# VHH binders against tRNA(Ile)-lysidine synthase (tilS), part 22

Target 1, 344 residues: tRNA(Ile)-lysidine synthase (tilS), of Thermosynechococcus vestitus (q8dih2)
Amino acid sequence: MWGIHHARLHTTLKTQQWLPLGSRILIALSGGQDSVCLTRLLLDLQPHWQWSLVAVHCDHRWRADSTANANFVQQLAQKWHLPCEVVSAPDLPKTEAAARSWRYQVFESVAKALDCTHVVTAHTQSDRAESLLLHLLRGTSPDGLATLLPSRSLGAIQLVRPLLGMTRAQTAAFCQAYGLPIWQDETNHNLEYRRNRLRLELIPYLQQHFNPNVEEALAQTAELLASDRAYFEAEVERLAPTVLREHPPALDRLRLREFPLALQRRLIQCFLRQHLKRGLNFRVIEAVRALMTTGNGSQTASLPGGQHLRVCGRWIELVRPMPPPPAPVPPDPGERSPPPSPLY

## First folded at step 6 (VHH)

Design T16 (from P4 with L110Y Y111E A113L; framework vhh_h_nbbcii10_fgla)
Fold by ESMFold2-Fast, scan of step 6:
Formats: sequence, C-alpha cells, structure tokens
Structure T16 (fold): chain B 344 residues (1-344), chain A 130 residues (1-130)
Amino acid sequence: as target 1 above (344 residues)
Amino acid sequence: QVQLVESGGGLVQPGGSLRLSCAASGFTFSTSGSYALGWFRQAPGQGLEAVAAISSSGGSTYYADSVKGRFTISRDNSKNTLYLQMNSLRAEDTAVYYCAAGTYSGSPEYEELAWEYDYWGQGTLVTVSS
C-alpha cells in the first residue's frame, strides 16, 4: 500500500534524479527503524524505477548481540527476496569515527564488486539536524556545518540519502503503520554518547521551548550551507590557477586583493590545504591574509611542520624549515693555514 | 520555493460540511502552462487514496466513488488556490487530506495515480465525529 511517504520520495527522485531509472543500488541495511523504512520504500518503488536492489549489512562486532542482529537482517532480506551481503569488521578501534570510516570503505568495495552505481544510507532529517548541532557545539567552519548532503561522490560510485525529507518520528510511524519488524539497538539510549544526549534531551528541549519544527529548520540551514559551499568550491577551482603557484608554492597577493573577503579566505585555505595536513583554523588564515598588504620580507609565525609564509614581492611564498646543518667535516690534517700578516 | 499549503481542516459532525483550501506559491496555476491538481487523503492505518482531481482547464474532474455527489473540487487560477468543498461528511471521511500538483497533461488515467504528482502539501486533518 502506497502512502504519502512513497509519493513524496517518488516525487523527490523524479525531480532530483538521485537514483536514475534502471540503476543497481546497494542499500545499507542495519536493521534499525530508519534502514528498514528506507528498504521497504525502495522495494515498493522498485517496479516504477526498474532498479536492481541489493543490501549490505556491516557487522561491527562491538556487541554480544551483533550476530543476532546480522541474522535478523539476513532473515528480513530473505523474506523480502532481497540479496544481502554481510560484512564483518576486523579488529577496529571502538570509536564512532573508525566504525564510520570502515562502513564507507565497505560500501564502496561491495558496490564495486557487485557493479552497483549507487549506495543509499538511511540518514533522516533528524540526523541532519543532530549533526548540524553537534558540529556547531564542537566548533567548526561553515563548511563543516554543511553536513549530510543528499547526494555525493564516494569514490567512483554515488552515495545518496533518500530519507533526508523524513524525521525519525516519521520513519518510526511508517514502520509501525506497515507492520515492519525492526532491530532495537540499546546503544541508541546510552547518554554517554553525545549524539544520544542531543537526541533524547536537547532537541526535545528546543522543540518544547523554542521551535516545534527545529529539526526542519536546522536541516534547511544545513542545506543552504551545502549549496553555498558548492558554489564557493566551484569558484575556488576556477580561480585557484590564477592565484596559486605550485612550484615553488606561493600565493599571488596582488590577485588576492582583487577578490571579496570570502574568496580571499577560501583561496588561502585551498593553498594551505595543499601543504599543511592539520592546524588550519581562522587564526592561521587571517595571519596569511594580513600578508597581502605588508612590506616585503614580512612573515607568519611558524605553522605545523615548522613551515611559514613570507612576502617576496608579488608572492606570499611557503618557506620550509631550514634543513639541519650537515655534520662538521673534519679539516684536512695536512693542511695548515698561514698565520695572518701583521698590520703595519 | 514551490509550496502547497492546506487549510480548512478540523472537527465536524456527521452530515456537516467543510471547505479545504490549498494555496500555491512558487508556481502559477495557468490555463496554458497548467498543473493538474488533486486532493488525496490517508486515514490511520490505510494507504493514500485519491479523492478528487481537476484538469488544468477545469473541464475534467475525477472523484473517488466514495465521495461522488458529496465533494466538489474547484480551482481559482487568479488566486492560485485549489478548493475541496466537502458536504454530507461521514465518519469514514476522517483522514489527513493532502493537496497535490502534477504536470501531466490531464489524462483521466493519471488523475488518481499518486506517483504522477510532483508537489505535495503538508496535509490538513479532517475529523468527522459526534
């Protein structure tokens, strides 16, 4: 039975072209309510889109019930006549970052092995709102706030998030209305995880005291920031060859002066990212920007790796640390310098 | 920027009447670059049901058998608004009502098909009870 969420998703897919007709799609199926909701929606839409669908389940092996979860997913996929690959984690650090990195590596690998053109994940509007708040509270650039894009490249395949138009409450209601079995993950209620505390305490507080539609508002902000980021990335790519010199590395400070502040900062950031692996922040970017109008020979304080930037005429040049002096070479034992002649 | 916003829902007694309105923004209901417009509803625990639809010219309408003779769909292109006049309401009319707009050419075969519609409103609840 097609409901309003089927209709809305079908419309979004027609308009955005995220999952073209006839695509072979890899579905990330954790067994939780969001991934079950996603899978059921795509299965119901499949006849209209002529998709080939296959699921992948990433077993992190962190919990005693992880094998039972994998079995639940395999049984559900079998009932739905959906091919399902289960991939078990090697020994991973028990961090969210390591788990996320591994999952995306698995998605890319499995998709390539099965000739899938797209991988879909069950991130929701609620996830987008949570991520925006989490990044904002940790401190980040505007680009860092442009979280959970609806579509992006993942290596040679496309990663798509079809559920970004649905809240977690809506995916729960969908699963209940359609009688879908879901796997309960107890870690989703553990308040030691910052995301869970934000979901269970902060967002409800904001909904009650500030804005009942706060999740939608935050997700829309993330969307606007994403479009702004895309625009600036395209402009930087177009302008970088006119401002950045690769050999030796330098910024053209006369060209930089011609651009608005936002582009100056992004071109400087682009240059620094090519040469510094970490330590990029507002303070460093502003220190480099100050060199646009200083005298010849002016330089920044030392940056990560002992590097600094120095004005050399038109250019702000990247100066690498002086190599350590070579070991002293012992003088030739047979060579004697004559004593200096006395001055008359 | 394209939005459909429903209004006019609420609680009404059996045999009563309600008029739902759907205001469109970000696009125009024109007679030449026309949108086919419709009303759908979803009752608790049920699927999405087509209620009524009206062609771009207003010359062709669709009504579900359950509402024929009781509901009237109309459009006002000058106000960019779609209406559903609901008379002789019954308990089984209780549902969330959704406004929808599609760019199909007004073929009668497509007026009841949810997947042919390109834009959807947020919905307005109609409760028919004593």
Scores: ipSAE 0.358, ipTM 0.765, lowest interface PAE 4.4, mean pLDDT 84

Design T9 (from P4 with L110A Y111F E112Y; framework vhh_h_nbbcii10_fgla)
Fold by ESMFold2-Fast, scan of step 6:
Structure T9 (fold): chain B 344 residues (1-344), chain A 130 residues (1-130)
Amino acid sequence: as target 1 above (344 residues)
Amino acid sequence: QVQLVESGGGLVQPGGSLRLSCAASGFTFSTSGSYALGWFRQAPGQGLEAVAAISSSGGSTYYADSVKGRFTISRDNSKNTLYLQMNSLRAEDTAVYYCAAGTYSGSPEAFYAAWEYDYWGQGTLVTVSS
């Protein structure tokens, strides 16, 4: 039985082609309201799209009831005639980032094993707004604010977020309206997690005192920033061969000076990302940009990995640390220390 | 590019009348186009229900059995607006009303199928209460 959210999602999928006709799709099913809402929507749309659907549940084993959650998901999937794979973490993830990394590895592995072309996750408009605020408060570049894209590559498959047009309130209402069973996760109320505090305290405050549609406004900002990022990424890719030298690694500082500030920063960032594993920030980019007009031999402070950048004529060259020289064998301070006095 | 904006909803007593409007932008209403225009509603805890539809060709109209004789769908091409005149309203008519536009032309049954429509409005609430 289709509701307005079925109709809107169907329209979006026709326009954007995120989940093409006949695709084999892996659904990330946690058992929470968002993932249950997503799964029900895709099951109801399936006849019109000729999709093959399969679910995967990632059991992190963080909660005492995680086995009961996995059982709930398997029973729901069975009721819906939906194949479901349950994958349990071999080691407890120590951070949310480690848990997320593990989940994405599972998505790729399961999708490959089952010949899925797409994986879908239940991120909502509310999640997008929360992520934008969290990144803004933590500090980031404008590109970092372009969070939670509707579709991106994940290895050889496509990751898609079909629920980005729905708020968490709307997914809750959908589950209630359609009588869908959900697994209630009490960790969503734990204010120890910054995202939960933002969700339970800050966003309600903003809705009450500033803008009742703040989630939509923030998500639209993220969307606009994503479009701007895509444009600049394409420009950087087009211009990089005219500015970047690979062997030995260097930036053409005379060519860089011809570009607007935004492109200068992005071309420098592109170069640095190719050669540095971490430590990229506004300060580092600006330090490199300062080398565009300094004298020959000028250099940056030491960067991660002991590397630095130095001006050599036309070029800002990446200087790698030389292998440590062999430890010198210290010479004896003297051939031999004096023996004790012979008169003792 | 296509936008549909509903207006005219509100609280009304049983037996009362309301006129809903749907202003379209990003495309022009045409008598010979492929666009089908319609009204759907969704009551709390229910699915999306077709209310009325009007073809882009010849002005054929279709109505759900529950609203026949009470509701009238019409369009004003000069104002690029779709209307739903709702008379003799009942408590069971309480719902959020959505206007919709699709590129479909064909059988009358298609006008009642939500998946045949490509553009949807944001909805307007109609509450019929004593």
Scores: ipSAE 0.629, ipTM 0.872, lowest interface PAE 1.6, mean pLDDT 85

Design U10 (from P4 with Y104S S105Y G106D; framework vhh_h_nbbcii10_fgla)
Fold by ESMFold2-Fast, scan of step 6:
Structure U10 (fold): chain B 344 residues (1-344), chain A 130 residues (1-130)
Amino acid sequence: as target 1 above (344 residues)
Amino acid sequence: QVQLVESGGGLVQPGGSLRLSCAASGFTFSTSGSYALGWFRQAPGQGLEAVAAISSSGGSTYYADSVKGRFTISRDNSKNTLYLQMNSLRAEDTAVYYCAAGTSYDSPELYEAAWEYDYWGQGTLVTVSS
């Protein structure tokens, strides 16, 4: 039966066109409260959108109860007549970064195998508020604060987050109101995880003492910052051909001086992303920006891969480490070996 | 940015009256907007129920059988506000009430279909209890 969250999501999907009519959609179903809420909403909206829906459960195998969780998800999917793929992790480092990277690789792989055009994840407005606070407290660029976009590319498919308009309290109330079974993860209450501490301590404090609607306020700030990021990304794309030289790689420092500080940093970042595999941060960008006004021959410290940037007239040139000398040519196989001959 | 903000909810005794208001910003209820407006409610453990709706001109109205004769929907385009006058309230009227706006096509049966509406308010709680 349709509730207010069905109606709001349906309206958002009509306006934003995140999940077009007739799409084949892969649903990331962990069994937790948010993913169960998402799946139920999409199943209820399915007749109006003519979607084909399939679920995927990523079993990280980190916990003793991970098999029970996978069984719970499969049973729920069966009850809801929803096809469900369960993918078990290989041996992975037990880090959030490794787990997230693996999950997104699975989404891409499974979507390709099943001809899905979209994958949906159950990130909420609360997740967006938490991520913004975590990035702000860590000290990040404005782009880092523009967290959890509603839609983005993931290889050849689209990744969509339909629940960004709902708080975690609202997904909990939804699951309770509709009698939905959920898998409880005790780690959600472990205060050693910083995100849980934000969720259980800091956000309630902010709600009580500063703003009852702080989650919505923070999520809206993230949305506004995402719009600003999109504007700057478009400007960088337009300006890069006039500032960046591909062969040999270089930045036009006279041209860079003409732009406002924000564009200088973003054009430098664009250049660095094309040539460095890792290690881009504020300090590296500022080191390169300093070269805009230094004397000829000035250079940065060594960057990842042994590369550095050096001033050569109007250009800030990328200097790669010298390639190793060619392997010595082995001596030719003996060209001649006279056969033994009878001498008399 | 389109926003609908409900007000006027609260605790009332059976047989009492309340008037709900829905103020719109980011668009107008005038001819330029051509919006049909409605009130929906959701009681604990229940689905979203259409209560009343009014056409963009104000010439056509819809009322659920459960509220017919007790509730009156009206709109004031000059104030950009939708109203629901609720009389003879019953315990069964206890719910969160939502304001909704959508394009009218002069099809009254569409007024009770939640999926025909394009904008929704945050809701206001009405509790009918002694």
Scores: ipSAE 0.605, ipTM 0.869, lowest interface PAE 2.0, mean pLDDT 85

Design U11 (from P4 with T103D Y104S S105W; framework vhh_h_nbbcii10_fgla)
Fold by ESMFold2-Fast, scan of step 6:
Structure U11 (fold): chain B 344 residues (1-344), chain A 130 residues (1-130)
Amino acid sequence: as target 1 above (344 residues)
Amino acid sequence: QVQLVESGGGLVQPGGSLRLSCAASGFTFSTSGSYALGWFRQAPGQGLEAVAAISSSGGSTYYADSVKGRFTISRDNSKNTLYLQMNSLRAEDTAVYYCAAGDSWGSPELYEAAWEYDYWGQGTLVTVSS
């Protein structure tokens, strides 16, 4: 039965071209409400898109009943006539980041083995809001707040998140309305995970006391920041050859001065990223920007790696630390002066 | 940027009337190959149901059997607005109403098939209750 979420997703897919007609798509199916909702939507849309669909279930082995979860997923996939691969972690992941890296590696390898061009994950608007808040609370730049893109490359395949237009409440309501079986993951209630605490405590507090539509508001902010980031990345790539010199590394301060502040900062950041492996922050960028109007020979304080930037006429040049002179070569045993004779 | 914004929903007693409006922005209504427009509704626990649709020229209309003679769809190209006049409302009309625009004009399937539409509003709730 086609609902409003089918219609909206179908429209988004037509407009954005995230999952082209005839694609072979790998669906990440955990058995939770979001992945079940995603899978049912894609199965219902499949006749209109001529997709080949296959599911993959990543068994992290974190729970005693992880085998039961895998069996539930295989049973559901069989009921839906959906091919399903189950991949179990060879070693227990130690962190959420390690688990996520392993899952993405599995997606790539399974997609390659099954000739899938796209993998879809069930991240929702609620997930995007959670990620934005988590990054904001950790402290980050505006670019770092642009999280959970709807589509991005994952190695040779394309990763797509079709549910970013739906909240977790909407996926729950969808599963209930369509009578879909879901697997309850007990780790989703474990408050030792910061994301779960934000989801179960902080976001409900914000919804009750500040804005009932806070998830949508945060997700829209992330979307706006993502589009702004894409625009600036493209503009920097276009302008960098006119401002940045590679040999020897330098910034054209006369050209840089003609750009708006935001582009000045991003062009400086582009230059610094090519030469600094860490320590790029607001203060460093501003120190370099100050050199646009200072006198010849002016320089920054030492940057990570002992490097600094110095004004040389038109250019702000990267000055690398000279390798330390070789340790003094001790005289060869045959060339050293004999020690003075002891006095009696 | 194309947007459809519904208004006019609310609580009404059986036998009452409501006029829903859908303001379009980001594109201009035109009689030469522009989008066909429609109204869909989704009641609690039900699927999306086509209610009414109107062709790009305004010369062809569709109505679901459940609303024929009670609802009237119209478009005002000068105001870039789609309307649904709802008369003799019944409890069974309780639903969230969505306006939609499709890129296929003159297709018989466009009027009944949600998947033919390219733009959707956020919806407006109509509650018919005594």
Scores: ipSAE 0.486, ipTM 0.817, lowest interface PAE 2.7, mean pLDDT 84

Design U12 (framework vhh_h_nbbcii10_fgla)
Fold by ESMFold2-Fast, scan of step 6:
Structure U12 (fold): chain B 344 residues (1-344), chain A 132 residues (1-132)
Amino acid sequence: as target 1 above (344 residues)
Amino acid sequence: QVQLVESGGGLVQPGGSLRLSCAASGFTFSTSGSYALGWFRQAPGQGLEAVAAISSSGGSTYYADSVKGRFTISRDNSKNTLYLQMNSLRAEDTAVYYCAAGTDYWSGSPELYEAAWEYDYWGQGTLVTVSS
């Protein structure tokens, strides 16, 4: 039976074209309420979209009950006549970053093996709000606040997040209303994970004392920032060839002066991202921007990796670290000092 | 950004009346030949049910059998607002009410307006509770 969430998702898919008619779609099915909600919605919409649906379950093997969870998912998929692949993790660090990276590698690999064009994950509006807060607390650029896009590329396939319009409270209510079995993940209550502290402590506090609709407000802010980010990325791509020199790597500081501050920072960021693997932050960008008006020969302090930037006429040039001194050259075999005399 | 925002819901006793309003922003009802408008409701543990619909011209209306003679749908394109006047309310009318906008296929086929998937824009919902 169709509910309001079916209707809203169907409309969003018609206007955004995230999951085209006839697509073969890989569903990330953890067994938790969000992934079960997602899977049920897509199964109910399937007749209208003529999709081929297949599920994948990533078994991290971190907990004693992980095998039971995988069995639960497999049984649910069988009941719903949904093909399901279970992939077990190799020995991974027990961190969210390592787990996330591995899951996305699995999604791409399984999608390619099964000829899927799209993979869908059950990220919600609540996840988007949490991500925005985590980035604000860590300190980040506006681009970093524009997290959890509704659709993006993942290698050769498309990653889509159909549940970004629903909160966790709404996915829980959906599962209850439709009588859906869910797997209770005890890690969702572990306060040692920072994200769980936001979810269980901070967001409830904000809802009670500041704004009952704070999750929606934060998610909408992330969406608006994502739109602004896309605009600036397109503009930087258009302008970069007029400002950036590839060989040797440099920025045209006379050209940079012609642009508004926001574009100056983004063009500098674009240049730095091509040459630095880490350490990109506001302070570094501002140090480079200061070189736009300083005298010839002025330079930044050493950046991570030992590089720095130096003014050379109209250019701000990337200077690579000095090579280590050459290994000592062995002396000529025939050239040795005689031993000291007995008097010496 | 297209938005439909319902208002006017609340607690009412059986036999009472409520008027729901749906205000649109980000698009206009006066767009030529474009929007049929409707009201849907979803009761606890039930699916989405069509309540009433009105054609783009306002000349044709649809009502579910359960509400005929009690509810009246109307639209004001100059105010960009849809209305539902609900009279003689019953406990069974308790539900979250949603307004919706979609392409006008009126052509004498009311079954098209009963189907939720024919609508392109949906409101946030407003709760109506009919209880003593």
Scores: ipSAE 0.584, ipTM 0.862, lowest interface PAE 2.2, mean pLDDT 85

Design U13 (framework vhh_h_nbbcii10_fgla)
Fold by ESMFold2-Fast, scan of step 6:
Structure U13 (fold): chain B 344 residues (1-344), chain A 133 residues (1-133)
Amino acid sequence: as target 1 above (344 residues)
Amino acid sequence: QVQLVESGGGLVQPGGSLRLSCAASGFTFSTSGSYALGWFRQAPGQGLEAVAAISSSGGSTYYADSVKGRFTISRDNSKNTLYLQMNSLRAEDTAVYYCAAGETYSDYGSPELYEAAWEYDYWGQGTLVTVSS
C-alpha cells in the first residue's frame, strides 16, 4: 500500500530518471532500518516500474552475531519473495574503509553475474548531512562538499541512492508504520565512530539550538554544490578546445584572460590534470594563473616529474625535463686506458 | 597531543637505500576513524610533492611517476607506524620528507586513499634526506 513516501519516491524517480522502467536492480540489504525501508518501497513500486529486483547482503563477519543477521535478511527476503544473494567476507575486515571497499566490489561482481544495470543503497538525507559536516570539518574544496550523489557510475553499472529525500527518523517511522522487522546493530551506538558521534550528539544539538531542519538544509547545500560542479565541468569541457593546445601542451593565456576567475582556475586545472598525476593544488593553480600576466620566459617552480610551465609568447607551455644522461657504458677491452708504465 | 614523528632520514650516496618510518602517537591508524596515510616531500625552492600514499585498508597504493619502481609504501597498524622504503636513490630525491595522516569516513563519497596534500589532517615535522656523493 502506497503511502506518502511511496508517492514522493515515485515522483522523484520519474523526474530524475535514476532507475529506468524495466531495469534489473540489485538492492543492498543490510537488515537495518534504512535498507529494509528501501527494499519495501522498491517492492511496492515495482509493478509500476516493471523492475526486476534482487537483494545482496554483505556479511562482513566482524561481529559475533553476523551469521544471525545474514539469516534474518535471508528469512525476510524469502517472506517478500525477493531473490537474495549472501556474500561473506573471505577475511575479517580490519577497518570500515576496508569493509566499504569490499562491499562495493561485491556489488559490482554480483550485479555482473546477475545482469543488473543498477545497484541501490539506503543512504538517507541524514547520511548526506553527516557526510557534508564531516567533509566541512576536515576542510575541502566546494567540489569536495558535494557528497553522496543521488546517482553515479560504479564501474559498468549505475549506483543510485533513492532514499536521499528521507531522514533516518522518517525511515524509522516508515518501518514502524508498516510493521517491518528490522535488525538492530549495536555498533550504531559506538561513539568512537566519528559519524556515530555526529549522528547521536552533534546533529541533535544543532536541531535543538540552531535549526530543527538542519539535516535537510545541509543535504540541500550538498545538492546545490553538486549542480554547480556539474555546470562548471560542462563549461570546461566546452571551452577547453579554445584554450588548451595538445601538441606541444600549452594554455592560451590571451584567451584565458577573457574568462572569469572561476573558469580560469578550472581550465588550468583541466590542463594540469592531463599532464600531472599528482601535485595539483591551489598553490600550483595560482602559480600558473600568475603566468597569464607575466613577461615572456617567466616560469613556475618544478612540478612532479621535473616539469614546469613557462611563458612563450601567447602560450603557457609545459616544459618537460631532459632525461638524465645514461650511465657511462663500460669501455670494451680495446678502449681501456693503458697501464701507466708500458713494458719495453 | 596528536603527533606524527618521522625517522630514518640522512645522507646517502646515489644508488643507495633508506627506509623512513613515521610513528603515530595520540591516535591509532586502525581505529573507527581509519586513516589514509601518505608521504610528501619538499626540496629547497620547490613545492610540496606527493610521493606515495596508502589506503586506510592498506589494499591500495599510489606512487608519483618519479618514484615508481624505486619506492615502496607500507603500514603496520599493530605498531602504529608508516614506512617508506627508498631504493636506487637519486640526487633529485633530496628533500625534507613528511608523513601525513587523513581521516577517512564511512560514507560512499569519502575517498579511502588521499593523494592531495589538502586532504590530510595531520603532518609530521619532516626528516631530511640528502642524496649526494
Scores: ipSAE 0.000, ipTM 0.086, lowest interface PAE 27.2, mean pLDDT 82

Design U14 (framework vhh_h_nbbcii10_fgla)
Fold by ESMFold2-Fast, scan of step 6:
Structure U14 (fold): chain B 344 residues (1-344), chain A 132 residues (1-132)
Amino acid sequence: as target 1 above (344 residues)
Amino acid sequence: QVQLVESGGGLVQPGGSLRLSCAASGFTFSTSGSYALGWFRQAPGQGLEAVAAISSSGGSTYYADSVKGRFTISRDNSKNTLYLQMNSLRAEDTAVYYCAAGDSYFGDSPELYEAAWEYDYWGQGTLVTVSS
């Protein structure tokens, strides 16, 4: 049964070409409302696109009902004549970051094994709005607000998010209207999770008192910021070889002075990301930028790993701690038996 | 950027009338183009149903059997607006109504006008409720 969301998605796919005709597509199917909505839409569009569709379910094994969830997904996939791979997690830290990293590794490995060119996930416009707010409230640069792109590379395959044009309310209405079974995750109502509190309390407050279309407005802001980020990333990539030196690691402070403030900050960030695993923030970037105009020998405070940056003439050089001294020489071996003499 | 914006929906009694309007921006209505313009509706628990459509020249129209004689589709190129005049409304006409534009030649083929996947641009929809 073709509905308005089928029609809109079909149009978007024709204009953007995110999922070309004849593609082999891996669908991330959690069994939740959004992933069920996504899977039904793609199955209904499949005859028009000649896609090969296969689902993957990532069983995190965090909950007593995880096996029941996997069984639900397998039964739904069987009912829909959709091949489905279930992958169970190894022992992972029980954090969202570890789970997310593992899921994306699974997507890439399963896609490679099944010769899929694309993997699709069920992120919605509501997810994008929530992510933008969460990052904004936590504190971040404009680049950090550009979350959940519609399409990006994931290793050798493409990751696509076809539902970014639909809100969570719309995916719920879709599932209800089409009589689709969904798996309810009780943790979605636990207000101890910040994202759930955003979704259940803050977003409704903003809709009531500020803007009923706040989710769309926030998602559009994230989209605009993503476009700006892409532009600056391309510029930084083009300019970095003229500003950054690898051996020894340094920034050309005379060259850096020629650029507008925004590019100065981004080039410094690019350099620091190559050498610091954490501790990169506005204050560190500004401390480095201050070295563009200070006297020779000026330096930053100590950074993670005991590193600091110091002015050496034209260059702002990364100064690393001295490597540890080499291990002591092993004791000399005992006297070796002489080889047999061929002449005696 | 093509945008279609519907207006004119609302609550109406059985036997009443409503006129829906669809204002187009980002492109100009043209009789020399191949664009098809139409109205679709989606009722609760139902799929997307073609209601009426009109060719770029205005010479060909399509109407679903359920609305023939009651609904009239028209276009005003000077206002870049598509209309749907709905008369003798019934409870079964309750639905969200969507304006749509296709950038392909449909000619006189009703199967193309009634196929949602042939259209390339869609409005946000306007709710029509026919209730006593």
Scores: ipSAE 0.591, ipTM 0.870, lowest interface PAE 2.2, mean pLDDT 86

Design U15 (framework vhh_h_nbbcii10_fgla)
Fold by ESMFold2-Fast, scan of step 6:
Structure U15 (fold): chain B 344 residues (1-344), chain A 132 residues (1-132)
Amino acid sequence: as target 1 above (344 residues)
Amino acid sequence: QVQLVESGGGLVQPGGSLRLSCAASGFTFSTSGSYALGWFRQAPGQGLEAVAAISSSGGSTYYADSVKGRFTISRDNSKNTLYLQMNSLRAEDTAVYYCAADTGWYSDSPELYEAAWEYDYWGQGTLVTVSS
């Protein structure tokens, strides 16, 4: 049966074109309320979109009940006549970041094996608001605040987040109204996790005392920042060939001076990203910007790998350390000393 | 950019009346436009049900059999607002009521007004509870 959330999602998909007619879609199904809500919505919309749907469940093996969770997901998928792949982690993830990285690798590999063009995850408007606040409180650039985009590339496939228009309260109500079984993850109530503390304590406080629509307001801010980021990324791509020299690597400092500050920083970041594997941060970008107006021969402090940037006329050139000279050839071994004469 | 905001819901006794309003922004009501405006409702555990709809010219209206003769859909172009006058309310009318707009071409077929998937914009909803 079609509800208001079916209608809203259907409209969003028509206007945004995130999941084209006839697509083969991989659904990330954790068994939690959000992923169950997502899966039910897509199953109900499927006849109008002619999608092929497949679920994938990532079993991190992090908790004692992970096998029971995987069994729950398989039983639900079977009840819904939905093909479901369960992938278990070969090694227990050591961090949340490692777990996320592994999940996305699984999404890519399973999608490739099954010829899926899109993978969908059940991130909600509440998740987007939470992520923006976490990044803001930690300290980040405007690009970092544009978290949880509705659609982005994931290798050769497209990652889409169809539930960004629904709050967690709405997904809970949806599951309850449609009588959907959900898996309760005990970690969702552990206040030692910052996100859970924000979700269970801070967001309710903000809703009660400042703005009952705070989740929507924060999510809209993230969306506006995402639009600004997209504009700058397109401009950097267009302008980079006029500012960046690839052989040998350098930045044209006279051209850089023609651009507004925001573009100067982004063009420098683009250049550094091509040549540095880590250590890229605000201070490094500003150190490079300072070279736009300094005298010939001025240089930055050493960067990762012993590299640095130095002014050479109109260019800010990347200077690599010289390879060490080859080890000295050892001298030929000498003759053994004659044996000592016997002592009396 | 098109936004619909409902108001006027609440608790009412059986046999009572309520008037729902839907304020539209991002497009202007016009008798020459190619659009439709409607009211849908969703009760707990039920699907989305078309209640009433009106064409851009106002010349065609639709009413669900369950509300025909009790509910009246109307609009005020000067206020850019859609209304639903609900009379002789019954317990079965308890639902969240949604305002919807289809800014595409409906042509001449009133039966398309029942199809939720034809509507492009939806309001946040207003709760109507009919209880003794």
Scores: ipSAE 0.368, ipTM 0.777, lowest interface PAE 4.2, mean pLDDT 84

